# Ledger of designs, part 7: VH-VL binders against Cytosine-containing mismatch-binding protein 1 (cmb1)

Target 1, 199 residues: Cytosine-containing mismatch-binding protein 1 (cmb1), of Schizosaccharomyces pombe (q10241)
Amino acid sequence: MVFAIRIRQFHTTLVSAEKNGLQKLIPPRLKTIWNQMLVETKGAGNGPERFEMIRQKYKALTADEIQKYKNKLQEQFDAEKKRFMETLRSFTPTEIDSENRRRSKEAHSTGSRYYRLRHPDVPKKPSSAFILFYKELRNNPKLRQELGIPEAISTLVEETQNASKAWKELAEDKKKPFIDKSKALKEQYDKFMKEAGFR

## First folded at step 6 (VH-VL)

Design k15 (from a4 with heavy chain D101S Y102T, light chain S99R; framework fv_denrakibart)
Fold by ESMFold2-Fast, scan of step 6:
Structure k15 (fold): chain C 199 residues (1-199), chain A 119 residues (1-119), chain B 113 residues (1-113)
Amino acid sequence: as target 1 above (199 residues)
Amino acid sequence: EVQLVQSGAEVKKPGESLKISCKGSGYSFTSYWIGWVRQMPGKGLEWMGIIDPSDSYTRYSPSFQGQVTISADKSISTAYLQWSSLKASDTAMYYCARFGSTWSYFDYWGQGTLVTVSS
Amino acid sequence: DIVMTQSPDSLAVSLGERATINCKSSKSVLYSDNNQNYLAWYQQKPGQPPKLLIYWASTRESGVPDRFSGSGSGTDFTLTISSLQAEDVAVYYCQQYYRTPLTFGQGTKVEIK
């Protein structure tokens, strides 16, 4: 027998903006079921009672209901992210940069953190010569051997440390290909930014 | 609790294809590399290859390059080992194992998948 | 490839007696910059997967009894069980993780006399 699935109305993270459309715009975040239940139970009981209420609600869910809940939260996040990106596209990169400067200054004066906005159509800055070298080391066991670096997989922290040391000690003629490639990528980026009217 | 759970035993004929799985739980799956190790009946351990689940980058032992394919699906925290055409010499216990938290020794192992290939 | 060779192939030891297993690498597994040996030891009981005992040649994994110890550097390594217990009957493997392909020793079977 098929039973009706309890479809809960989700409280989505609202992407808010004041009359200028940008001042309060905050990136949406994907919520966990626990996070969502915290939102839905806001103001219900004291802290310990609220957590017990959420635990009991979660325990009552079947595996299928948990997966459906996660799918609905993902769907809501995707919709909010799309609206967030569309809102950002309605502004110029210059307007977004101006807002980021305002937020930075306000955060500095109040001792708070802020959400930095990024125009969806502006590509990430091209990789530095070091980052290009770092990526090459990961994919080139022979290069690691030549530089005396173990081929063993390490944590990101140790891998970054090993790559940084190797880069610093690397002869200038060996650095040149990475430096040249980085410069070429930067020139392509700068040309794109100028042609798109972002600079 | 960190766990690696492998798929069940397989009995196959030469020439058949096979894909076995290794599901990680209790840790950030994309933060650790997964290795595959073969142990033929009554023999020692042989490293086959490794995968970084975050971008599917793989490295293979020269003895296994082109013989098997290692892959991963990070959305379900699962790594795979696959053969396009099995040989009788593929009869062995296959282990998946997680590389250690700070360096690449194997800190957690799956229970193993026994693959028997006979005609 | 770095070849790992263990000795002896098998060892019979009385309960409470010391067991010593040797492992030799064909090339050094010592990295000079961090002064670390990329060498691990595993224990495998019949019908079970291997279990990590020692890493960095001498660092004991959490939860491993203190009767297990690792020593050595460069190309010559030793695993010592100071007082053999019944539960220690197993095959022991050394493994280098300095260079791919990762390689294991052939194993040393430890049994009770």
Scores: ipSAE 0.013, ipTM 0.504, lowest interface PAE 8.1, mean pLDDT 84

Design k16 (from a4 with heavy chain D101S, light chain R60L L102W; framework fv_denrakibart)
Fold by ESMFold2-Fast, scan of step 6:
Structure k16 (fold): chain C 199 residues (1-199), chain A 119 residues (1-119), chain B 113 residues (1-113)
Amino acid sequence: as target 1 above (199 residues)
Amino acid sequence: EVQLVQSGAEVKKPGESLKISCKGSGYSFTSYWIGWVRQMPGKGLEWMGIIDPSDSYTRYSPSFQGQVTISADKSISTAYLQWSSLKASDTAMYYCARFGSYWSYFDYWGQGTLVTVSS
Amino acid sequence: DIVMTQSPDSLAVSLGERATINCKSSKSVLYSDNNQNYLAWYQQKPGQPPKLLIYWASTLESGVPDRFSGSGSGTDFTLTISSLQAEDVAVYYCQQYYSTPWTFGQGTKVEIK
């Protein structure tokens, strides 16, 4: 935990001037009209009274007013997301990795979850052949039918179990496209990481 | 206590837009798919589509593809069903329902939103 | 699409007597890998949303009275109410969740004779 003078860009909206802002930096969430009305009615009566006020306020909105409200919330979200990304770019990949390790340790000790930060200029590691197959299987009803899998898309646990079993039993010829695609994506990733100086 | 609470009844004219909501509580919203089911007056149940709130992946019944938009905001545990231009034939009771954790059936249902479209 | 057909469309049963509802799918809803039938039964009382009764063809949902039971496999399924009570007056629907689009039977109305 060292303050680094060589930080490229720093925005005050999501970060404190003294602490670089990494410690508590999380992505913004798009607010719905309901979320915003909850904020606006905070402290106005108990839960049932507050929810009734929100229902009445929402019912009074025309379709045009709802769309205008949503557009304003979307604009706010877009601005917050832009600042979030700019803040991430102000740190090195190493600094972000260090923060992620801190978050992981803290989450492990408290039994909570954490948001893993990603540097905008560092591409996500390419998917394995199995993950590419999993994604294809989820979006391809014909493939599911060919493999005897119910076309109904189920929970993440069931989808993972179905995909894992199907992958293990899949003929090598049918695995090959996914293996080849994964290899090509990994080669592109490795080349980019080297050329961009990230390794 | 698992609950799905839907928005109130709507009376609309043909050509108007509409968005109805379904708020989940008492469970992990992103761990379950949400489906929408239509019931026309005096008729049975028709599945319209589903959404995975964790990534907003949607799947529609062919009969409803392009007629409605299903979306979700996981930050407030709410799913939505939206029409850009209502028709008289959209008059129905609309239910949201949650898929069970290890099975693709609907284990909890909202109370329903009655949508009436008339000139 | 898998077509679900219920029979009869309606039945009247005396209090305390057995009610039997049949459901037939146009294709098998049995998945061989997990040996499960992707079939559910719902009860809908007047003015209320549907309520889950049975899933995986024969598994009783928590809180549902044990007079309800489901049986069958593949394409032919049955919902049985062993001793009809007044509160059982409702429309009953079968549903397959094997293949999209998920489809429901047309419903069976159960009334007191």
Scores: ipSAE 0.000, ipTM 0.429, lowest interface PAE 17.5, mean pLDDT 82

Design k17 (from a4 with heavy chain D101S Y102V, light chain S99N L102Y; framework fv_denrakibart)
Fold by ESMFold2-Fast, scan of step 6:
Structure k17 (fold): chain C 199 residues (1-199), chain A 119 residues (1-119), chain B 113 residues (1-113)
Amino acid sequence: as target 1 above (199 residues)
Amino acid sequence: EVQLVQSGAEVKKPGESLKISCKGSGYSFTSYWIGWVRQMPGKGLEWMGIIDPSDSYTRYSPSFQGQVTISADKSISTAYLQWSSLKASDTAMYYCARFGSVWSYFDYWGQGTLVTVSS
Amino acid sequence: DIVMTQSPDSLAVSLGERATINCKSSKSVLYSDNNQNYLAWYQQKPGQPPKLLIYWASTRESGVPDRFSGSGSGTDFTLTISSLQAEDVAVYYCQQYYNTPYTFGQGTKVEIK
């Protein structure tokens, strides 16, 4: 009896602790040097004085110091992102969905916004074959060159026009990998959503 | 040449069943999803649902879930839209249209099937 | 559901003049990962099915005349006909394909003045 009471109490405590952790969870953001300097100068004078202090500090940085600062911020972000992802993995997709519904209702009640959470193991929302191609084209200078598109990234309008024309002219054997990947992502997403009750 | 050819106009009474068709030609039928769009007389366009002919997976607009059934027969490159019991409010032009991908636009449209439901 | 609202409901433009149609979405249709807008424009002439004019907000479909152009990002989009021709008399619809259910604007009727 005593043993059963201890196990049940321990289990209840653990579940409650996990639920409370989810309610406070927000996505980390990669800080710019400016953002970090704002944090470091909090309380150091009024707004104009603080901004001027940041400008002076930034102007005093060498190229090497700027790169060192960026590397440190990237490392910090990578560590925070890893912890964020691991925390999300400790909850079920159903628990995360329930938390998102709670956040949505609270936001309506208080007039505030909220951060929507996504389980890392839930398949990403399906991208169309064209969108998968567009992403590849944006990040692949060799592919751009092969298709006669300038290597330098242009305006959104020009990038979209170039990608669309290239996609339409692309041979079927070159399109097939994107079409197949899109269908696979859709199948994974649909199956997961159905099994998890997210319709 | 890509074409979507729909079945002819239908005149039905309330309570009757109906199945209309959309036949694709000039392309690989299983490589593109087919969507159905309703246009009430003098009104705009309403998306009803889509089907992937390769596996017959369907997705419906919440407004049409349970009201219609979308199906496809890949052996004859044909998609279908079906009602078990028609209502007067189902009177509309029904279009089928092709998607190139999951989150795509409608690139080719059928000529439309006019369905009139009246006593 | 994402609600699409077009303005104006009807537009009368003289031959050769510019026609401008606006479309607003209740939520952003810009996907941050690819920086792309999931928005299309269709033309529907009397007695005909809709015809795709523009997709990805600004990409003109093959065979569509250069006088048609799309612009905008996020929640505010525009279809422009730079020099209206008699054959352009039609109802024009915007459509978002960012989320299901896919939704259309209510349509803008373009007539000759």
Scores: ipSAE 0.000, ipTM 0.408, lowest interface PAE 21.9, mean pLDDT 82

Design k18 (framework fv_denrakibart)
Fold by ESMFold2-Fast, scan of step 6:
Structure k18 (fold): chain C 199 residues (1-199), chain A 118 residues (1-118), chain B 113 residues (1-113)
Amino acid sequence: as target 1 above (199 residues)
Amino acid sequence: EVQLVQSGAEVKKPGESLKISCKGSGYSFTSYWIGWVRQMPGKGLEWMGIIDPSDSYTRYSPSFQGQVTISADKSISTAYLQWSSLKASDTAMYYCARFGYWSYFDYWGQGTLVTVSS
Amino acid sequence: DIVMTQSPDSLAVSLGERATINCKSSKSVLYSDNNQNYLAWYQQKPGQPPKLLIYWASTRESGVPDRFSGSGSGTDFTLTISSLQAEDVAVYYCQQYYSTPLTFGQGTKVEIK
């Protein structure tokens, strides 16, 4: 109960889509129960004492409480990732590239690492029709059911094999939306790269 | 080939709700964004917002945030612009336009005239 | 926000004469990495939706007559119609797509003198 309440303290205000929000924008990281307990015990003890307190708190949790805690941290991460992506999409690719250049120069000057931002709507390279189908299949339980594929996501190898077999057996009219989307994305990418003068 | 077809003219009273549509055809609908542009009688063009039909992500102009809702139904290749409560100041021509790669508007709908008067 | 300002607000030009429309941005729309200006021009005839004429400041859209040309860089842009035809009577708008919110100029009305 207490842990459920404490997870709520990490409800953050939705990141502003304002211009200056880009300068400090960092990708979110999935928190472990350990990470969360470190935050909750900040200042409660020093050095080895604090870490022992955290171990004792973790050991006191039942299996059900551990799973519930993990699920809430995952939900929080998913929400933060969604906000991060939405913030990126509020800027133009040009603004993001300019920020990346600023970060690169700053990192070089300070000898630090930097996080390179990527605009989610500007693909690094156009996806093939099969890859678009693969992505849809992973995120569409109804489509998986219609094609006789288990709804639970399996290993990467099995997912690729299942998608490959399904694609091969799929009727041409059902492939067409993915083929059309792939062609349109390639045309947009090629046109943009040529017209904008990118190499 | 590429075509954006908007719904017909509307005559409404202040306080009424309204939803107008923009149907795309002749291209992969989810591969481009749809923008909405307002033109008040005798005035210029104002960008209202854009939507990515593939996941319904929306971005609004600050001047229109909270005044309208932009949505899309990719299963029927249609984008929408809606008001919960119309004002006389909403009287304008509304255009939808296709938008890609944070560039320019290449194809435009014919426009929907919205008249709000008591 | 980038503010787009056009001049003049209206222009009367005789058939066959040159029409020149100016557009100024409050901030540069030139991106140094690709040396491109994120600027478009649209034509709107009475009772019709806008039509794309020029993008990347100087690239003419397919099907647009070669009498239309765009020039300029950074903050100062020009749309030129080398020999005005009757069908060119319209309002012309510049637009930046360098940053959000996307913004248009106030428009320049081109009429026959």
Scores: ipSAE 0.000, ipTM 0.554, lowest interface PAE 11.6, mean pLDDT 85

Design k19 (framework fv_denrakibart)
Fold by ESMFold2-Fast, scan of step 6:
Structure k19 (fold): chain C 199 residues (1-199), chain A 120 residues (1-120), chain B 113 residues (1-113)
Amino acid sequence: as target 1 above (199 residues)
Amino acid sequence: EVQLVQSGAEVKKPGESLKISCKGSGYSFTSYWIGWVRQMPGKGLEWMGIIDPSNSYTRYSPSFQGQVTISADKSISTAYLQWSSLKASDTAMYYCARFGSSYWSYFDYWGQGTLVTVSS
Amino acid sequence: DIVMTQSPDSLAVSLGERATINCKSSKSVLYSDNNQNYLAWYQQKPGQPPKLLIYWASTRESGVPDRFSGSGSGTDFTLTISSLQAEDVAVYYCQQYYSTPLTFGQGTKVEIK
């Protein structure tokens, strides 16, 4: 009620044909109150002092204040997501591909990661049964335990190796749900592709 | 169902300004981009530019950048093509057309065309 | 810019016979992510606006007679009218929507022999 937290305005994405505003475009993320407080307190004391300041500020918030803060962050995220999609839509699929190639080369040169853009009118291909199993395995500790895979998630290489081995050894009745789900997704995809004219 | 209706033929002199219109009906006007296409007498089709009526974002062909202005008024489902100073070489049929999807695409519905004659 | 070139410039075909129109793009209009060709065909009759016939190189627009078909991939495309009717006398245009600026072929005039 008394505690005032300034929610910083999200940086607007500026797109112009002249500047080709694609270069710095990244997907927006929904911020937590903690993430936002961390941004608002940047430079305020050392790490321990800053974190304690945030803890005290957060604990002082009423349930109503927390909900209002979350609602404002959601509204700002929704606006940025809409602008992000509108920005992507203003470019052709090949312009997006060219930017992704530029980002890939830059990331390779600097050793950094990059955000790969996806054109909104290009439909995603459906996941195979194995990929569905792989995703389930990553998010299901009970399934991991049942298959003798360590509960703690490992490196991408090790996770892929473990999933591949488990899939090959999995009984057919255990594979069937993933096979059925993959078939259903492919039928949905094929229907969409036909209706959209993508074939 | 879906219809694009353009303003009537215009006869103008060089140096005059002009604004022609394209009114959409039978669909969600802000859900589809509108393009403008020029056809000079006895010649083929030339894409001039497009507008997203939901945010008034425009993109022009390099050949038409700075020569025309494309705008839209979503409250009356109308797109516009405007010249500040007409030239004899602007004599042509001008079509508005809707993208076939809500993104970059082909044109699925076309207006009847507006004939612009610049002479004398 | 992607340049679209049609051949022939004009074509005379007898009623009931096959008409074939070719369209070549200076660069591929096949997108690797979705394996689709960003190519459309339009029909324009004298005094009328263009009418969409084919999109995605081979998908026929609703209401377009089945005698019209599109084929090809990458840089080489064909519009075929399997059995020419009197009402098919028109100029036909191909168009790419792979990259900006959007570009059209110069047109092919189809006449009755």
Scores: ipSAE 0.000, ipTM 0.503, lowest interface PAE 13.9, mean pLDDT 84

Design k2 (from a4 with heavy chain D55N D101S Y102K; framework fv_denrakibart)
Fold by ESMFold2-Fast, scan of step 6:
Structure k2 (fold): chain C 199 residues (1-199), chain A 119 residues (1-119), chain B 113 residues (1-113)
Amino acid sequence: as target 1 above (199 residues)
Amino acid sequence: EVQLVQSGAEVKKPGESLKISCKGSGYSFTSYWIGWVRQMPGKGLEWMGIIDPSNSYTRYSPSFQGQVTISADKSISTAYLQWSSLKASDTAMYYCARFGSKWSYFDYWGQGTLVTVSS
Amino acid sequence: DIVMTQSPDSLAVSLGERATINCKSSKSVLYSDNNQNYLAWYQQKPGQPPKLLIYWASTRESGVPDRFSGSGSGTDFTLTISSLQAEDVAVYYCQQYYSTPLTFGQGTKVEIK
């Protein structure tokens, strides 16, 4: 009993710690020189005095110093990005999907924003039949003409509305090539995911 | 019009202190940085340092760090170059010049102050 | 430090002929963010302070005759006087303002004949 309880609790704690790490994980941001100076002067003076101090320091930089500062910040960002990607790779795609669902639900309930995570080794999900049709329509003037859509490409909103209406009204035999292509791409994706151990 | 007017020629002995001046007129003095440039007899130009008169920020060439002090009094639109103890090797023409923009070229120059240090 | 090297040290050119002065920096003075070369050229006549001729490697200062032109990028720069006039007898200096310490070339003396 002691053995079963100890191992179960230990394993559960480690799994929960990994989950909690994922819950707070957000992609790193490339810092501006201003952002970095704010970090470096944290706790120095009051807000207005601190901002004036930073402004004076920034104005005193040579072109060479600005470039070196940017290079240093880029190196820091690259290192943080590498750690971020390695952290993501330590979780399964399903764990990331579960976390994204949790974030989405929390954001909707609180009216806040959230950051959607993506597993670096997982290929993008294959396009639906409609999205394949939409892409074809954008690049095929003859198809646009056949469906009564202006040959000139319009705004994203109008293109989406035109494509959606055309797709809904399209005869089943004309939809079939896109449906078949989408199914084939999905089968390839599912096979890859299973073979890679992501399912 | 923009003008930088420097103080007159100086003849000094080694060990003496000296402070020379550069007065700006015809522009907003605190809006432009002032640099100091040394020219030894028959030789080229050497940048010594710069001052931002708006906040008295200074940057020195490593060769002049600790050898001279650059300061400014924005109330009278004047920049200064000072030695606590002159050496014979300080004999030179000293120019003040205005930066055309921050960390840039010098767009306006003073007429120069000749400093002679001899025993 | 960025070392600025000019060539030649002295140059004798006949009136009306082309004078060419070269300036080499030990490190690039081209800033990638704005694609500008942080290089200036000055003229100094005997008994006078230096006078700005060219900045940003190729921009002529207001009031400077169009016979003066600057060219080059990165580490290699040239000042050209297309048709030398008697008043152009002077020492010419290049200067980088890309990094501190700000540095000047050793100067090129231009004389007639």
Scores: ipSAE 0.000, ipTM 0.522, lowest interface PAE 12.5, mean pLDDT 86

Design k20 (framework fv_denrakibart)
Fold by ESMFold2-Fast, scan of step 6:
Order: C-alpha cells, then sequence, then structure tokens
Structure k20 (fold): chain C 199 residues (1-199), chain A 120 residues (1-120), chain B 113 residues (1-113)
C-alpha cells in the first residue's frame, strides 16, 4: 500500500500547486518608464533617495531614449501577457469562476481590491454604450472638440468626468450609434455563449 | 543645467498689447510642458494655462480663457504669454515654469519672473 | 475645481524649532490605481520665484535640505520644517495636480519669532 500512498500524495501535491498558481495569478500591466524605474531601484536607498535617483535619471533621458525605453516595456508587456493567457488556458472556465468568487469574498472581508480573471476562450462581456463612447473619445480629437473636451488626453479622473458629462448632455440621436452597437455586441455575445455551452 | 529665462520688466498703459517671453535651455524644450502662473502684488499664485511646445497644444484656467494667449516657438525654445489689450488689473508678476512630469503635474523649474505694470 | 486651503495664514517660529504647515484639498488628490497623492509644496522667498520642495506629497526635490518633509494622504497634507533656519523665512504653497485647473493654496508665511 506504500505504492498507492505515494501516487496519491503526488496527485494531491499537483492539484495544490495548480490551485496556488491560479490564486496568485494577476494580469500584467504595461509599465510606465517611472513605474519601471521604481521596480529597478527597489532597495536602493530610502524613499526620498530612491525617488531622487529616479527623477534625475528620468530627466536625463532624451526623446529617443524615452521611445527606446517605451518600446522595451511594450515588448516585456507583450511577453508577460502571452504567458498570462497561456496560464489561464490551462484552467477550465469553472475553475476561473471559482477563483473569482474566492477573490470577491476575500476582497469584501479585507477591504481590498481584486483582479477578476477571464478565460481566454470565453469572449469578453460586451461593452456598454457609455464605454464605447468613452473609447471613441480617446481616439477621436474632432469629437472631443465638438463636445468641448480638450483635444489632448487629460488625467484619467478628468477624462472620466468629461466623458460622463458629455454623455449625459449628448442628444439621443448622437447616442443611438453607441446604444445600437452595444446591443448588437450583446446579441453576438449571448449567441456565442449559448452555442459554446457556457450558458 | 536647466534654466528658464524670462523677458524684462514692462511698464504699459491700459489698452496696449504686450507679449512676454520665456526661453528654456539645458533640456529638450519640446519634451516638457510650460505653464504660466500669475502673482498679483502681495497675493498668492494663480495658474493661468499651459502649452505643449511639441504641438502647441494649450489649455487655460477658466479664469484666464479669452484674456490671454499662450504660444511657443520650438525652433528657438521660447514660450510666450500675450495680451491684446492690457488692463490695470493685469499688474502682476508673471512666472513661466516647466511641468516636471512632461504633462499635468508640479512645476520643477521656474523662470525669474516678468513684472508687468499697467498704469496711466 | 479643487480648492486648496492652508493653515495657518502666518506662522512665527523660533530658530531651531519645528514649523508645521497644513494643506487641505476640497476633494481627494489620492489616485487609487497608482496609490499616489498628486500634491506638491513650494517655497517662495521675498523677491524670488517659487522653488519646488516636495512632490507626490512626500518626495523631496533634489538639493532640498532634509529638514523639509511632506506627509499626509487624500485631503489632508502637512509640510514640516524640523529645525527652522534663518534662510527658511518664506511663503510656502501647496499645489494639487490631480485635476485641472491646477490650483494652489493661499500660502503660509513663515517668520522668525
Amino acid sequence: as target 1 above (199 residues)
Amino acid sequence: EVQLVQSGAEVKKPGESLKISCKGSGYSFTSYWIGWVRQMPGKGLEWMGIIDPSDSYTRYSPSFQGQVTISADKSISTAYLQWSSLKASDTAMYYCARLGERYWSYFDYWGQGTLVTVSS
Amino acid sequence: DIVMTQSPDSLAVSLGERATINCKSSKSVLYSDNNQNYLAWYQQKPGQPPKLLIYWASTRESGVPDRFSGSGSGTDFTLTISSLQAEDVAVYYCQQYYSTPLTFGQGTKVEIK
């Protein structure tokens, strides 16, 4: 029975390792140059000394060096995202849902945020009309100008406030394309989910 | 060494036009936004507006929209603040300052200031 | 607009003693995604332009003496000068850069007692 115990132990260890991998899995984020410098200088002096070092280093960068740095960060992000997606595919949609429920409960009990995981083969929930409008504003300087929003992208807080105000004040005929697109995307999503057996 | 050098003091009469300058040196001028800040005699600091010299994008404080024009000439690393018709209430010290994060942020380097006096 | 309110308007402190200046914002200037406070402190000596002392609420600018420190989060911020020196006589301003228009506090004048 030693043989049976040994096989059972290895099986339990593997299941535990897979669960631990999923529990700690978070989506990668595209880092800014400042964020990356913070990572690179971790442990280099105290907070003020470290931020001073980063500030001097950042100020010394030429436009060309900034672009080269951004390109390197984009390449790193793309590689991390690929590995993240491959890891997610190793789990079933049900396992990911269970992990998301665990994260939600933990967040509520600790007052923390959590990252909701999505299975790569399950299509994203379709965007609302407002979110489609918000995305259009980011890529359409003419629309921004027409609605009295500054052409260049502002802080995230201002962008959200400006988009929300513009959406509320927008005439119904101008909202209609976003509403219609949102409805069409929802119909496509629902059809896919039913056909794939996810609903 | 980063420096912002402003034009000299001006004494003007109401109704006159004026254009003051702020020349950047010791850094990539088009890589940082330049802001203008007003300080009335004995008063605090008021943000007026900013410009991105790379594309001449401007944004004004609501209090200064339509009262002044901010511009820049990247070929000579110089930003400008302009009035079409000065008022006595425009009497103040005007500072240009560089935005430290290359966009909306704190001001890390300041010009020496241009004193504008508007009186009859 | 985010309104920045400083207290006190004027402060007299003996040489070598601690000076404490407070700054309150009408709305939080803490951005949750990066956990950063969008707040700076400036020093303005008579006849001179303002000089950056602190940014991101607590990061000391290059060349600024370590007796200057910034603290606080959200809506309540403090600039501390641990041991006031003669050259520290100045007006001090807080500034938020969380939202436009960029706004400054009204200033706090620090004088020797």
Scores: ipSAE 0.000, ipTM 0.429, lowest interface PAE 20.0, mean pLDDT 83

Design k21 (framework fv_denrakibart)
Fold by ESMFold2-Fast, scan of step 6:
Structure k21 (fold): chain C 199 residues (1-199), chain A 122 residues (1-122), chain B 113 residues (1-113)
Amino acid sequence: as target 1 above (199 residues)
Amino acid sequence: EVQLVQSGAEVKKPGESLKISCKGSGYSFTSYWIGWVRQMPGKGLEWMGIIDPSDSYTRYSPSFQGQVTISADKSISTAYLQWSSLKASDTAMYYCARHESGYSYWSYFDYWGQGTLVTVSS
Amino acid sequence: DIVMTQSPDSLAVSLGERATINCKSSKSVLYSDNNQNYLAWYQQKPGQPPKLLIYWASTLESGVPDRFSGSGSGTDFTLTISSLQAEDVAVYYCQQYYSTPLTFGQGTKVEIK
């Protein structure tokens, strides 16, 4: 029975709190059912045989089985994400910055990009005035109507273009609250970073 | 003013469950992390763990991992410390305390609750 | 774990005299980038919760009398009460917040001679 397809052990990403663990640490990503089946069949037959095996397994899944599979993958992702964050918290911001500098140099040498680690307890840089306006626009239908922006958003690109145009056309007095809030948030951030020893 | 108010003293038998509370007031509850500290009779202070009330993220001291559960309900500005099965060795004063920064447990405790005395005896 | 060791365990001081409490960490709690020591001092009076006295090794908390002062850097720290008052009878704890788990010293009991 299709329903009798066993849930095998998912591949566990080993994350450690050691320096070695930090060098190899990358964020987990939510797996698709296809991606998980690729992991489960690693080394099974030659390439064509393996892909045909996966195709048949995937094709046999019912809508209910697909949803259950997705739920299981979400649970695994949530657990891996929690472990990833806990591992990052076990290192100091200085250690993470050192690792990021190492990764940056290595990526520059190879001409590739790298994943930049962020300490969970170090706050994100405060939003610019435009980003504060953008967030307000996203959550304020009346403001959108006043500025002639459609309520329906099809893409992030379209939303950003509409917000950028509106911001440029916005009177300076109406920009001032966002500019002032951005300045206040930056002052709070700078004070925190100095007092916490992160800068 | 900033205040942390804890639940009243408890007298329990070994094997019983218990949940004690810590209610914050006078500040934005979700903007600061809450820590729990144990003080055994006549002994010093031991950090047990923390919670970020904004997302209920918890982190425990290794010596308390699996021994207790820390949780929070931001709708009523209350943090909790819970045992599934108490031991005589859990007899202690338990304090909740606010971390100063609200962004990191790499901070000191600026405000403390009055403490909850838990006595576990047969 | 960073182990915090206080000395002495207990001391008796006459009213108006100086009290000195030492705290030693097993690892440096000085962060080189900001030149700050991640060390705090708390006062716990009988029957009361701890109260913050000093943070960043030497910064006095608002509302704390100026007879209290903190000094030291790296691994060796001192809390000084310049002129002991009756209300200063308490147990004093140092605490590091440089790394997890957060750790406290074992406490120093200050009593009147």
Scores: ipSAE 0.000, ipTM 0.418, lowest interface PAE 21.1, mean pLDDT 82

